# VH-VL binders against Uncharacterized protein C11C11.01: the designs that were tried, part 25

Target 1, 160 residues: Uncharacterized protein C11C11.01, of Schizosaccharomyces pombe (q10200r209to368)
Amino acid sequence: LTKLDRAKLEWLIQGLNCEKGSIGNLLCFAVEHVNNHVEITDAFLKEFFNDQPTDDTKVYDDDYINERGEKKLSLIYLMNDILFNGISGTSLVWRYRFSFEPHVERLLDDLYLFSKRLGGRIKEDIFCKKVVKVIEVWKTWIAFQEETLERAWRNFSGNT
Below, E stands for the ipSAE of ESMFold2; O stands for the ipSAE of OpenDDE; V2 stands for 0.75 times the mean of E and O plus 0.25 times the DockQ between their complexes.

## First folded at step 14 (VH-VL)

Design k2 (from x1 with heavy chain Y53H; framework fv_bepranemab; at its last look DockQ between E and O 0.77; V2 from the best seeds 0.00; counts 0 for: pae E 3.0 > 2)
Fold by ESMFold2, look of step 14:
Order: structure tokens, then C-alpha cells, then sequence
Structure k2 (fold): chain C 160 residues (1-160), chain A 119 residues (1-119), chain B 112 residues (1-112)
């Protein structure tokens, strides 16, 4: 990626939310730069696991935790769109699948543990149900390791 | 102040679909979930399901194969559909509102609407 | 499903005397967030249910001080220190700790 492309990627990730337009802009970037899928995936993961405040005056609170929840969901929705909204050709899917696959178990485990930090049973249930919808897409299309997806599905859905 | 009102036909034929609406007034539904609860004549209360304003649902296992709860945020309305009804579905149907943390309890109930299932 | 069992199912009380209603759940109602989601409702004759107590012991706004809730785990109690004529109706406990949410069978309170 060029210096301008990295700056644009960082800007898109920082502004990413669950709105379709925001996700669509970053999806377009990912498609345009598919040959850099490893670097884009690394930037994704860096933001996904960035739960620490970036300034010393910011203290963890419920608003921060809720904002992190939305960011994590937006990143999972983006990942889902990258993997399953491509044109009939499968080249885009296998490259991003290849770069994401080593991290899927850790991503799902983090989401589950994070859901317990949302500070209430209703907030937790809403978050888990949104994640379950994505997991069901991945299970339907046999996207990743079956055992990993089945365990996550049971955890998030409450079916054990 | 938030108010809830159930509406729908009072008589439904067996095997048909019962369809009810819960209309919310005095506030935006973005801050609430809605539960549907029914009470057969002379009997106790049965929770049927909940829906969050964002559309996610939970259903009572006893009715989950027949029940659909939905939301229309543009109309401040929630709906209940119960398919393949029998006489056992004759009841007063309530909608009730709950908040999100820290106010996650059902504090406002509608008046209820009686639905009779008969030939 | 968590089964909620109320005792007694019917109660006849002289005005001014205390009343006590028990509610037992088939499983602990302690949620992983550290809270216990047990509510008490009163359904007066011809009316919709109204909330009395939430999270075991918190009186809802406008509920008289003579109502109190207590308990933990699987055993819960609603007490009325001095029953008034306006307290007539059916009392329900409900758990909303886990789906499906379930109610007790109800306890009818009557004035003698």
C-alpha cells in the first residue's frame, strides 16, 4: 500500500460504524486493494483488539465499552461483507479468507468474552444475537472450521 | 409519558392466524423492548416473547414454532402473529414495555385485548 | 425452563393484618452480572398487572412502603405489613433472569 492508501485505510477504519454506507466505503477499499489483503487484515485486527484508551485522561466507562461493542460489530460485518458479497468470481473471497482464517477462533472468543462486559443482560443479549446472525451465515456457507463455528454458535445462542 | 394500546380482531377462527398490534405513544420506541404476555380466562400469565427496538426476538419455547413478533419503527408499532390457533389460544393479550439497563423491568402494560378462538 | 412456584395460591386476610407470599424457583435466579431478576406484580380485579417490586427487593415508584420483597437464590418472599382493601387481587412473581421468562401461578389475596 502507498502512503496515501495507508492514510485512507486508517481514516476509513477510524470512522467505521455499523451503518451500511460506512461499511460499504471500506469494502470498496478492500476490493480495490485485494493484493494487499494481508496488510488490510492486519489493520483490521489492530483496531479490533484495540480496547485501551488512546489518551491518559480517558477512563473506562459504560459509554466507552458500548462504543467498543459497536466498533467490533462493524468490523465483523465488514469481514462478512468482504467474504460473502463478492462477484461470482471467488478470487476476493479466498485471499481474505486465507488472511482472516488464522484469527477467526480468537476473534469469536474475544467477542464472547466482550459480550459479558457490556454491563447488563439486555445489552448482552442484543450483542450476542447480532453475532449469531453472522455466525449462521458462516456456518451455512462452510466458511471456516466447522468445530470452531459450532462452538461459537452454541456459546452466543445459549444452546449447550 | 409512555402508553401502550393493543388492537386487533377479537374473534379468530381455528387454524387461522391471530394478528395483534401494540401502539406506543408518548415516546420513541428506540429506548424500549416490548414483551407480549397472554392470560387465558381465569388463568395465570404466560410470557410469549420479547422484541427489542432493533428487531431481535426471544420466544417462549411453548409457542416458538407458531409465533412471530415484529417492529415497525416508523409507526411506533409492534406486532404479534400467532399461527394455527386453537381454542387454547383464547386469552387476553397484553403488550408490556421494558427499558434497557439500568431500567430493565416491565413497568408499563397495555389495557389488554381479548381474543376468542371459535368456529 | 425455570418453574416458579407460589405458596399459598389463595390468602384471606383481615384489613390491618400482615400477609406473606412465597415464590420458589426451580433454579437460581442469580444472573452472571451479579443481579437477581425477580419481580412481583399485582393484578387488581379487572386491571392489567402492575409492577410492585423489581430485582427482589426494590419497590417500584409509587408503591407503598408496606410492600417489601426479600430472598435470594431460589427462595423469595413478598410481604405486606398491613393489608388494605386496595391490595385485593392476584400477586405474581416472575423471573426474567433467563429465557423463557416465567411467572408463578399467582396468589389471590382477598379481604375477610
Amino acid sequence: as target 1 above (160 residues)
Amino acid sequence: EVQLQESGPGLVKPSETLSLTCTVSGGSISKYYIAWIRQPPGKGLEWMGTIYHSGETNYNTAVQSRVTISVDTSKNQFSLKLSSVTAADTAVYYCAKGGYEPDAYMDVWGQGTMVTVSS
Amino acid sequence: DIVMTQTPLSLSVTPGQPASISCRSSQSLLHSDGKTYLEWYLQKPGQSPQLLIYEVSNRFSGVPDRFSGSGSGTDFTLKISRVEAEDVGVYYCMQDTQYPYTFGQGTKLEIK
Scores: ipSAE 0.425, ipTM 0.773, lowest interface PAE 3.0, mean pLDDT 86
Fold by OpenDDE, look of step 14:
Structure k2 (fold): chain C 160 residues (1-160), chain A 119 residues (1-119), chain B 112 residues (1-112)
Amino acid sequence: as target 1 above (160 residues)
Amino acid sequence: EVQLQESGPGLVKPSETLSLTCTVSGGSISKYYIAWIRQPPGKGLEWMGTIYHSGETNYNTAVQSRVTISVDTSKNQFSLKLSSVTAADTAVYYCAKGGYEPDAYMDVWGQGTMVTVSS
Amino acid sequence: DIVMTQTPLSLSVTPGQPASISCRSSQSLLHSDGKTYLEWYLQKPGQSPQLLIYEVSNRFSGVPDRFSGSGSGTDFTLKISRVEAEDVGVYYCMQDTQYPYTFGQGTKLEIK
């Protein structure tokens, strides 16, 4: 990516939320710059895992946790939308499948652990169900290797 | 003040589908989840299922194969559908609202609506 | 499913006297988030259930202080320090620690 494109990507990621328009803008960027899918995926992952350091002595405020939850979900939704567009076979967007696949298990593991940080059974349940719904979509459309999705599914299905 | 009102047919024939609506007034449904609870005549309470404002649901395993709970945000309404009803499904049906943590309890209940399953 | 067992199933109390209802769960109601999700509801005659206690011991807004909840793990108790005529009805414990949510059988409280 050019310096300008990278800046734009960072801006889009920073402003990303669960609003359809927000996700759509970044989706468009991802599609337009599909040749840079590896770099874009790296930026995705960087933000996804950009949580404050885990400190057992530090109590995180609810606002921070909620914000991070929103961010993680929005990123997963984006990922889903990217993959969906790739499955259509109308573009090179399928390349993102290969960029994301090595990280799917790690992403879902993180989401599972993160769900425990939400501080409530209902919040946790809602969060997990939203993630599971995405996994189901991936399973239905065979977005990733079956074994990977099966492992991911088992991890979440047992907890919901 | 948030209020809930159940509505639907008071009589359903066996094997048919029971359909009820819970109408929420006095507040935004986005802040709450809705649970459906029923009570057969002279018996205790049974939780049927819960739906969150975002559409995710949980069902009682006892009725899971027959029950569907949905939300219509545009109408501030929640729906309960119970298929293949029998006399055992005769009950007063309640909808109740709950909040999210720390207010996850069911603090507001509808008046309930009686549904009789009979030929 | 978690089975909730209430005792007694019926209780007749003289006004001004105390009442106690027990609720036992078939397994611990302690959630992984550190909270115990046990609620008490009262259904007065001809009315819908109403919330009395949540998370074992917290009185819901507007609930008189004569009502108190206690317990932990699998054993819970609702106490009424001085029963009044308005307390007549059926009391239900409910767990919502895990799905499916389950109620006790109910305890019918009557005035002597």
Scores: ipSAE 0.831, ipTM 0.933, lowest interface PAE 0.6, mean pLDDT 93
ESMFold2 (binder alone), look of step 14: mean pLDDT 91; pTM 0.939

Design k3 (from x1 with heavy chain D103Y; framework fv_bepranemab; at its last look DockQ between E and O 0.65; V2 from the best seeds 0.00; counts 0 for: pae E 2.7 > 2)
Fold by ESMFold2, look of step 14:
Structure k3 (fold): chain C 160 residues (1-160), chain A 119 residues (1-119), chain B 112 residues (1-112)
Amino acid sequence: as target 1 above (160 residues)
Amino acid sequence: EVQLQESGPGLVKPSETLSLTCTVSGGSISKYYIAWIRQPPGKGLEWMGTIYYSGETNYNTAVQSRVTISVDTSKNQFSLKLSSVTAADTAVYYCAKGGYEPYAYMDVWGQGTMVTVSS
Amino acid sequence: DIVMTQTPLSLSVTPGQPASISCRSSQSLLHSDGKTYLEWYLQKPGQSPQLLIYEVSNRFSGVPDRFSGSGSGTDFTLKISRVEAEDVGVYYCMQDTQYPYTFGQGTKLEIK
């Protein structure tokens, strides 16, 4: 990626939310720059796991946690769109699958642990149901490790 | 301030679909849930399911195969559909508003609407 | 599914006297967050149910202090210290600790 492209990528990721337009903008970027799928995936993972502000601020209130939850969901929705919206784009799917697949278990484990931090069982139930819908798409298409997806499905749906 | 009102047909034939609406007035139910509860004449209360403002639902296992709860946020309305009804589905149907995190107790109830299933 | 069992099913009380209603669940209502989600509702004749007590012992807004709840685990009690004529109706306990949410079968309170 050029220096300008990296700046645009970071701007798009920082502004990402669950609205379809926001996800669509970054999806278009990912499609346009498919040859840089590794760098784009790395930027995704960096934002996904960036849960703590500076300790000097200690801003861990409900608003912050809720906003982090929406960001994590938006990133998972983006990943889902990249992997499953381009069936005709076999080269695109292959490349992003290659860069994302090693991280699936880690992403799902983090989402589950994060769900316990939402500070309320209603928020947790809503969050988990949204994640279950994504896992069910992934299970239907046999995109990743079947055992990992089944275990995650049981955890998030409460069918342990 | 928030008020709930159930509406729908009072009589439904066996095997057909019961369809009810819960209309919210005096405010908008955001970030909370609506529960549907029914009460057969002279009997106790049965929770049928909940729906969050975001559209996610939880259903009672006893009716899960027949029930659909939905929301129309533009109309401040929630809906209950119960398919393949029998006489056992004759009841007063209530909608109720859930409380605040972490509580799911029902703090505002509609007046209820009687639905009779008969041939 | 958690079964909620109320006793007695019917109760006749002289005005001014105390009343006690028991609710027993088939398994613990303690949630993993450390709270116990047990509620009490009153349904007065011809009316919709109204919330009295939440989380075992918290009186809902506007509920008189003659109503109190207690208990833990699987055993819960609603007490009315001095029954008044307006307290007539059917009392239900409900658990919302896990899906499906379930009610007790009800306790009808009557004035002698």
Scores: ipSAE 0.392, ipTM 0.742, lowest interface PAE 2.7, mean pLDDT 86
Fold by OpenDDE, look of step 14:
Structure k3 (fold): chain C 160 residues (1-160), chain A 119 residues (1-119), chain B 112 residues (1-112)
Amino acid sequence: as target 1 above (160 residues)
Amino acid sequence: EVQLQESGPGLVKPSETLSLTCTVSGGSISKYYIAWIRQPPGKGLEWMGTIYYSGETNYNTAVQSRVTISVDTSKNQFSLKLSSVTAADTAVYYCAKGGYEPYAYMDVWGQGTMVTVSS
Amino acid sequence: DIVMTQTPLSLSVTPGQPASISCRSSQSLLHSDGKTYLEWYLQKPGQSPQLLIYEVSNRFSGVPDRFSGSGSGTDFTLKISRVEAEDVGVYYCMQDTQYPYTFGQGTKLEIK
């Protein structure tokens, strides 16, 4: 990516939320710059894992946790939208499948652990169900290797 | 003040589908979940399932294969559908409102509606 | 499923006297979030259930202080320090620590 494009990507990621427009803008960027899918995926991952270190002795601010939750969900929704476009045969967007696939298990593991940090059973349940819905979509459309998705599913379903 | 009201047919034939509606008035439902609870005559309470405003649901395993809970945000209504009913499904059906943490309890209940399954 | 067992199933109390209801769960109700989700509901005759206690020991708004909840793990107790006529009904404990939510059998409280 050019310096300008990288700056734009960073801006889009930083401003990313669960609103359709927000996700749509970054989706468009991802599609337009599909040749840079690896770099874009790296930026995605960097933001996704940009959490404060987990410290059992530290009480995290509820606002921070909620914000990070929204960010993680929005990123997963984005990922889903990218993959959906790839599956539909739009341009070369299918390349993102290969960029994301090595990280799917790690992403979902993180989401599972993160759900435990939400500080409430209802919040946790809602969060997990939203993620599971995405996983189900990936399973239905065979977005990733079946074994990978199966492992991810077991983790979220509590069958591990 | 949030109020709940159950509505639907009081009589359902065996093997048919029981359909009930819970209407929410007096406030926004965006911060709530709705639970369906039933009580057979002279018996205790049974949790059937819950639905969050966002549409996610949880069902009692005892009725999971037959129950569907849904939300119509435009009407502030929640729906319960129970298929293949039998006499065992005769009960007063309640909808109850709960909140997200720290208000994760059912603080508001409807008056309940009696549903009898009979041929 | 978590089985909730109440004792006694019926209780007759003289007005002004204390009452105690026990609720036991088949497994711990301590959630991973550190809270114990045990609630007490009262269903007065001809009415819908109403919330009395949540998270073991917290009185819901408007609930008289004569009601108190205690317990941990698998053993819980609802106490009424001085029973009044308006306390007549069926009391239910309920766990919502995990799905499915489950109720106790109910305890019918009557006045002598």
Scores: ipSAE 0.776, ipTM 0.916, lowest interface PAE 0.7, mean pLDDT 93
ESMFold2 (binder alone), look of step 14: mean pLDDT 90; pTM 0.938

Design m1 (from n8 with heavy chain S57D, light chain A91D; framework fv_nezutatug; at its last look DockQ between E and O 0.06; V2 from the best seeds 0.00; counts 0 for: pae E 13.7 > 2, placed apart)
Fold by ESMFold2, look of step 14:
Structure m1 (fold): chain C 160 residues (1-160), chain A 122 residues (1-122), chain B 107 residues (1-107)
Amino acid sequence: as target 1 above (160 residues)
Amino acid sequence: QVQLQESGPGLVKPSQTLSLTCTVSGYSISSGYYWHWIRQHPGKGLEWIGSIYHSGDTDYNPSLKSLVTISADTSKNQFSLKLSSVTAADTAVYYCARGEYYYDSSGPFDYWGQGTTVTVSS
Amino acid sequence: DIQMTQSPSSVSASVGDRVTITCKASQGISSWVAWYQQKPGKAPEPLIYAASSLQSGVPSRFSGSGSGTDFTLTISSLQPEDFATYYCQQDNSFPLTFGQGTKLEIK
């Protein structure tokens, strides 16, 4: 990526939310820059795991935790769109699958641990149901390691 | 608040090197952003000359054919433009500018200096 | 290089009018367009970035739209302070390039 493209990527990631337009803008960027799929995946991971406190109020405030939850969901929805919504050619899907696959277990584990921080059973249940729907898409496509997806599905759905 | 100020000669003879300096206050040039030089020709629009990224990397307009160098002096919080072998075509108002592309701001040129007029003449 | 072509080159208008300025890129640039206002003797000032995002402190009468190659700046109800020259600029790729400007004059 050029320096300008990296700056655009960071801007798109920082503005990412669960709205279709926001996810679509980053999806278009990912399609246009498929040859840089590793760099884009690294930026995704950097934001996904960026839970460090910026100040005590934001870290321990329900507002911060809710905002981080929406960010994590938006990133997972983006990943799902890149891989499974048929907008991209087969070559693009394989490249992004290759760059994301080593990280799937860590992503799912983080989502589960994060769900416990949401501060209410209703919030947790809603969050987990949204993640379950994504996991079910991934299981349907036989993507990623089956044991990892099955364990995550049991955790988020409350089944053992 | 962030402020940019251009300084340098107003008159330069053909074939000489034009040297301009932008002094930045309210922000450290090594801490972030792109730091740009842009010029505006008489009766014409704006032309991007080049930039130095906060990491020290530079990008230049290819139209200037390696005549341009942009550098930074972090101890003085300044960045500079050198344009060699100037001609009358280099007569313009020269601006320095800052840009950022992510989180909570703004296009590539969010703060501008006041501009300094440079005339290339015998 | 990506050429940015503005239309019109000048426009005369009255306070309260709605004005539209267009900018066309020679190649697709997604949403990577910014708009600037410049008054005589002053540096340009940012108005819009990423085609439609308003810079902080810019009045809501300014708006931007477009994607791909065709972009528009709209001023919904002109104020006396809006008579200036307007530039579009692409930041899709280096070199960064500007439109030639649109001068907005009284009448």
Scores: ipSAE 0.000, ipTM 0.565, lowest interface PAE 13.7, mean pLDDT 83
Fold by OpenDDE, look of step 14:
Structure m1 (fold): chain C 160 residues (1-160), chain A 122 residues (1-122), chain B 107 residues (1-107)
Amino acid sequence: as target 1 above (160 residues)
Amino acid sequence: QVQLQESGPGLVKPSQTLSLTCTVSGYSISSGYYWHWIRQHPGKGLEWIGSIYHSGDTDYNPSLKSLVTISADTSKNQFSLKLSSVTAADTAVYYCARGEYYYDSSGPFDYWGQGTTVTVSS
Amino acid sequence: DIQMTQSPSSVSASVGDRVTITCKASQGISSWVAWYQQKPGKAPEPLIYAASSLQSGVPSRFSGSGSGTDFTLTISSLQPEDFATYYCQQDNSFPLTFGQGTKLEIK
């Protein structure tokens, strides 16, 4: 990516939230720059795992947790949209499948662990179900290798 | 606290356009929530009419799509419903509600207005 | 469109009774079902999210279950204030659709 494109990517990722427009903007960027799918995926992963270290001596405020939850969900939604676009549309966008696939298990493991950080059973439950919805879509579309997705699903569902 | 309040004429003549406004307080409609219109004919069940994002993106019930327009005014923190060519079948209590963004859909309706009765009569 | 077939349309029960309301979706919708309670002259109030998540302030006698196509709302021990109309609603995809409703009346 050019310096400008990288800056734009970072801006889009930083501003990403659970809104159609927000996700759509980053989706468009990802599609337009599909040749840089590895770099874009790396930026995705960097933000996804950009959580404050867990410290049992530190009290995290609800606002922080909620914000991170929204960020993680929005990223997963984006990932889903990218994959869908690759399946139904431009063949080159399918490259993102290969960029994301090695990280699927780790992503789901993180989401499960993160759900435990949410305050309250209701929030935790709803969060997990939102993730499950996306996983089910991936299963339906065969978005990843069957074995990979099965392991990821088993680990996530077994924990939920 | 999030509050929704419907407003508009309670009586509309057949073939005219029903127009309602929902005023939201305690929360900005410029958010990741859907804003919905739902109606209930007397003695009947609930029917989803449509929804809007602050961006202007709308989703409509296919059965009403050709007759329904939903818009939002973020400056007033309001969103509106227009239903054209009304008939007696459009007599109902109309509710506005909020629903969480669920990626490809809307979450449950967590906050509702009190509802406003609209009667279609000549 | 996803159809939600709710049953029964009405049920008469007594205080203390166990009441079960069912909702069947025309296609698989995972756990994306909400349940509402509506009393006369009032807007519906949410009871259950995502098929089984009890909302804050809702008595524990209410519970939801199911996944895929079959969903149930259960009131373990009916209380006087529970006599109302209940609706299921799918939030899996647009258009959003409701069940026909179940009127719970006093026997």
Scores: ipSAE 0.309, ipTM 0.787, lowest interface PAE 1.8, mean pLDDT 91
ESMFold2 (binder alone), look of step 14: mean pLDDT 90; pTM 0.927

Design m2 (from n8 with heavy chain H54R S57D E100L S105E; framework fv_nezutatug; at its last look DockQ between E and O 0.03; V2 from the best seeds 0.00; counts 0 for: pae E 15.3 > 2, placed apart)
Fold by OpenDDE, look of step 14:
Structure m2 (fold): chain C 160 residues (1-160), chain A 122 residues (1-122), chain B 107 residues (1-107)
Amino acid sequence: as target 1 above (160 residues)
Amino acid sequence: QVQLQESGPGLVKPSQTLSLTCTVSGYSISSGYYWHWIRQHPGKGLEWIGSIYRSGDTDYNPSLKSLVTISADTSKNQFSLKLSSVTAADTAVYYCARGLYYYDESGPFDYWGQGTTVTVSS
Amino acid sequence: DIQMTQSPSSVSASVGDRVTITCKASQGISSWVAWYQQKPGKAPEPLIYAASSLQSGVPSRFSGSGSGTDFTLTISSLQPEDFATYYCQQANSFPLTFGQGTKLEIK
């Protein structure tokens, strides 16, 4: 990516939320710059795992947790859209599939652990419900290698 | 393999309640996915009635919302449709189906039942 | 509600022909469109998800395209088993809605 495109990517990721318009803007960027799918995926992962250290002895700020929850969900929604909502069809899907696949298990593990950081059963349930719905799409459409997705799903579902 | 099968009375009198059950095999309805009811009037297109997600949250077609109730029995791995105050317009083949998830909304239907014909007649 | 306007309502074609069916949404729905095939006395079967993704087991002669409001299902070379009724469906938002259907008949 050019310096300008990289800056734009960072801005889009930083401002990303669960609104369709927000996700759509980054989706368009990802499609337009599909040849840079590795770099875009790296930026995705960097933001996804950009959490404060977990300390179960501390009380976390509710606003912080809620914000991170929305960010993680929006990123997962984006990932889903990149894989299945791309205007370029099969070529786009395959490129990003290979970039995301090595990280699927780690992403689901993180989402599970994060759900436990939510301060309440209701919030946890809602969060997990939304994540599960996306994973169901991946399973149905075989978005990733079967063995990889099975391991990731087993770890997540076995704990939820 | 996922399989769905509709069951219920094929004849209902006007103003009565239509009751159907969908039995699911090969997958637990409480594990995930949306579970839908769709109908098709003779010689006509398809109409979405409503859905239930993992035996919990329900969504209904606004045109039928006041008359429709969808519920689930996880112990039997079934979900049901109740349509009250039926008329001749409710004569149709009724299908149950499993649906995908897109964002906060339900997506396309990947598995369907064979359908069951319901006739509303006095 | 989102309306799906499907065209044509019917089409006559011969084996080997290229057939195109279109569906127009009343508002932008990204790529959240599915296509189904229905034969007489049978339930609809899914062909394509997300506008262009073929379901497992669907022949490669079927293809889907489009985004926003205009969508197309194409059969590149019609086979005898392809004569049926086809439906588009939007999965962008509730309530879920279908096109009126296209009956593909033998010429």
Scores: ipSAE 0.016, ipTM 0.605, lowest interface PAE 7.2, mean pLDDT 88
Fold by ESMFold2, look of step 14:
Structure m2 (fold): chain C 160 residues (1-160), chain A 122 residues (1-122), chain B 107 residues (1-107)
Amino acid sequence: as target 1 above (160 residues)
Amino acid sequence: QVQLQESGPGLVKPSQTLSLTCTVSGYSISSGYYWHWIRQHPGKGLEWIGSIYRSGDTDYNPSLKSLVTISADTSKNQFSLKLSSVTAADTAVYYCARGLYYYDESGPFDYWGQGTTVTVSS
Amino acid sequence: DIQMTQSPSSVSASVGDRVTITCKASQGISSWVAWYQQKPGKAPEPLIYAASSLQSGVPSRFSGSGSGTDFTLTISSLQPEDFATYYCQQANSFPLTFGQGTKLEIK
């Protein structure tokens, strides 16, 4: 990625939320820069696992945890659009699937562990149901390791 | 047979701390339920104050968050409410309740105490 | 905060009538609604959870429906013991919030 493109990627990731326009902008970036799928995937993972701000002046509270939950969901929704959206080409899907597949189990495990930090059964259940809907899409298309998806589905749905 | 019972003073002076205790029988407060405080103002509706979950984690109504503390004593199977700096606006019937959203297929608030009336007056 | 708006504020009805009470959420809450019955001097008692699931021990004349923002409690054939105040409550997110109540009175 050029220096300008990398700055744009960071800006899009930092501004990412669950709104369709926000996800769409990053999706378009990912499609335009498919040859850099490894770097884009790495930036995705860096933000996904960034559960604390880098500045030490912020106080950890429930508002921060809820905002991190929305960010993680927005990233998973983006990943789902890249892999299973009808506007994605076969070459694009193959490249991003290859970049993401080694990390799917870790992503799902982190989402599950994160759900326990949401500060209540209601918030946990809402979060888990949203993740279950994504997992069901992945199961329908027989994406990724079946055992990984089945285990995650049981965890998030409470069928363990 | 699960039962909840509120206890505490019925009259509290303004600026003091209201302290209520809910004693639970027939079920452990450490189990998979939320334990709630809910109040009902005279002639008005219900207001959720907050809850405590089996691990001791609390959630508070943002309108009361700086004034409210909910805690549990698992050895006595009790959970309590402290509401600081009370005013006449805190006059209400206070209920404790149990809720579990999906694990046991119970409704949000399936068992309630009988309620205790708290009046804030000089 | 999710505001729950009940309608009507009161209903006068006779034994045997079909009664409907509505509740509207200020934003989408899927099916995360509960309904309660409260008699004077008593704590509320649950009737319905998850919009349409009947609480254990509640008579089958009570039913709930709805999804998203609009929810309904129906009593298919009113009985003398059903004269009470009814509340809806959202369980989608904290803070938990209740409707203002609907008083069901004997006509």
Scores: ipSAE 0.000, ipTM 0.464, lowest interface PAE 15.3, mean pLDDT 82
ESMFold2 (binder alone), look of step 14: mean pLDDT 89; pTM 0.921

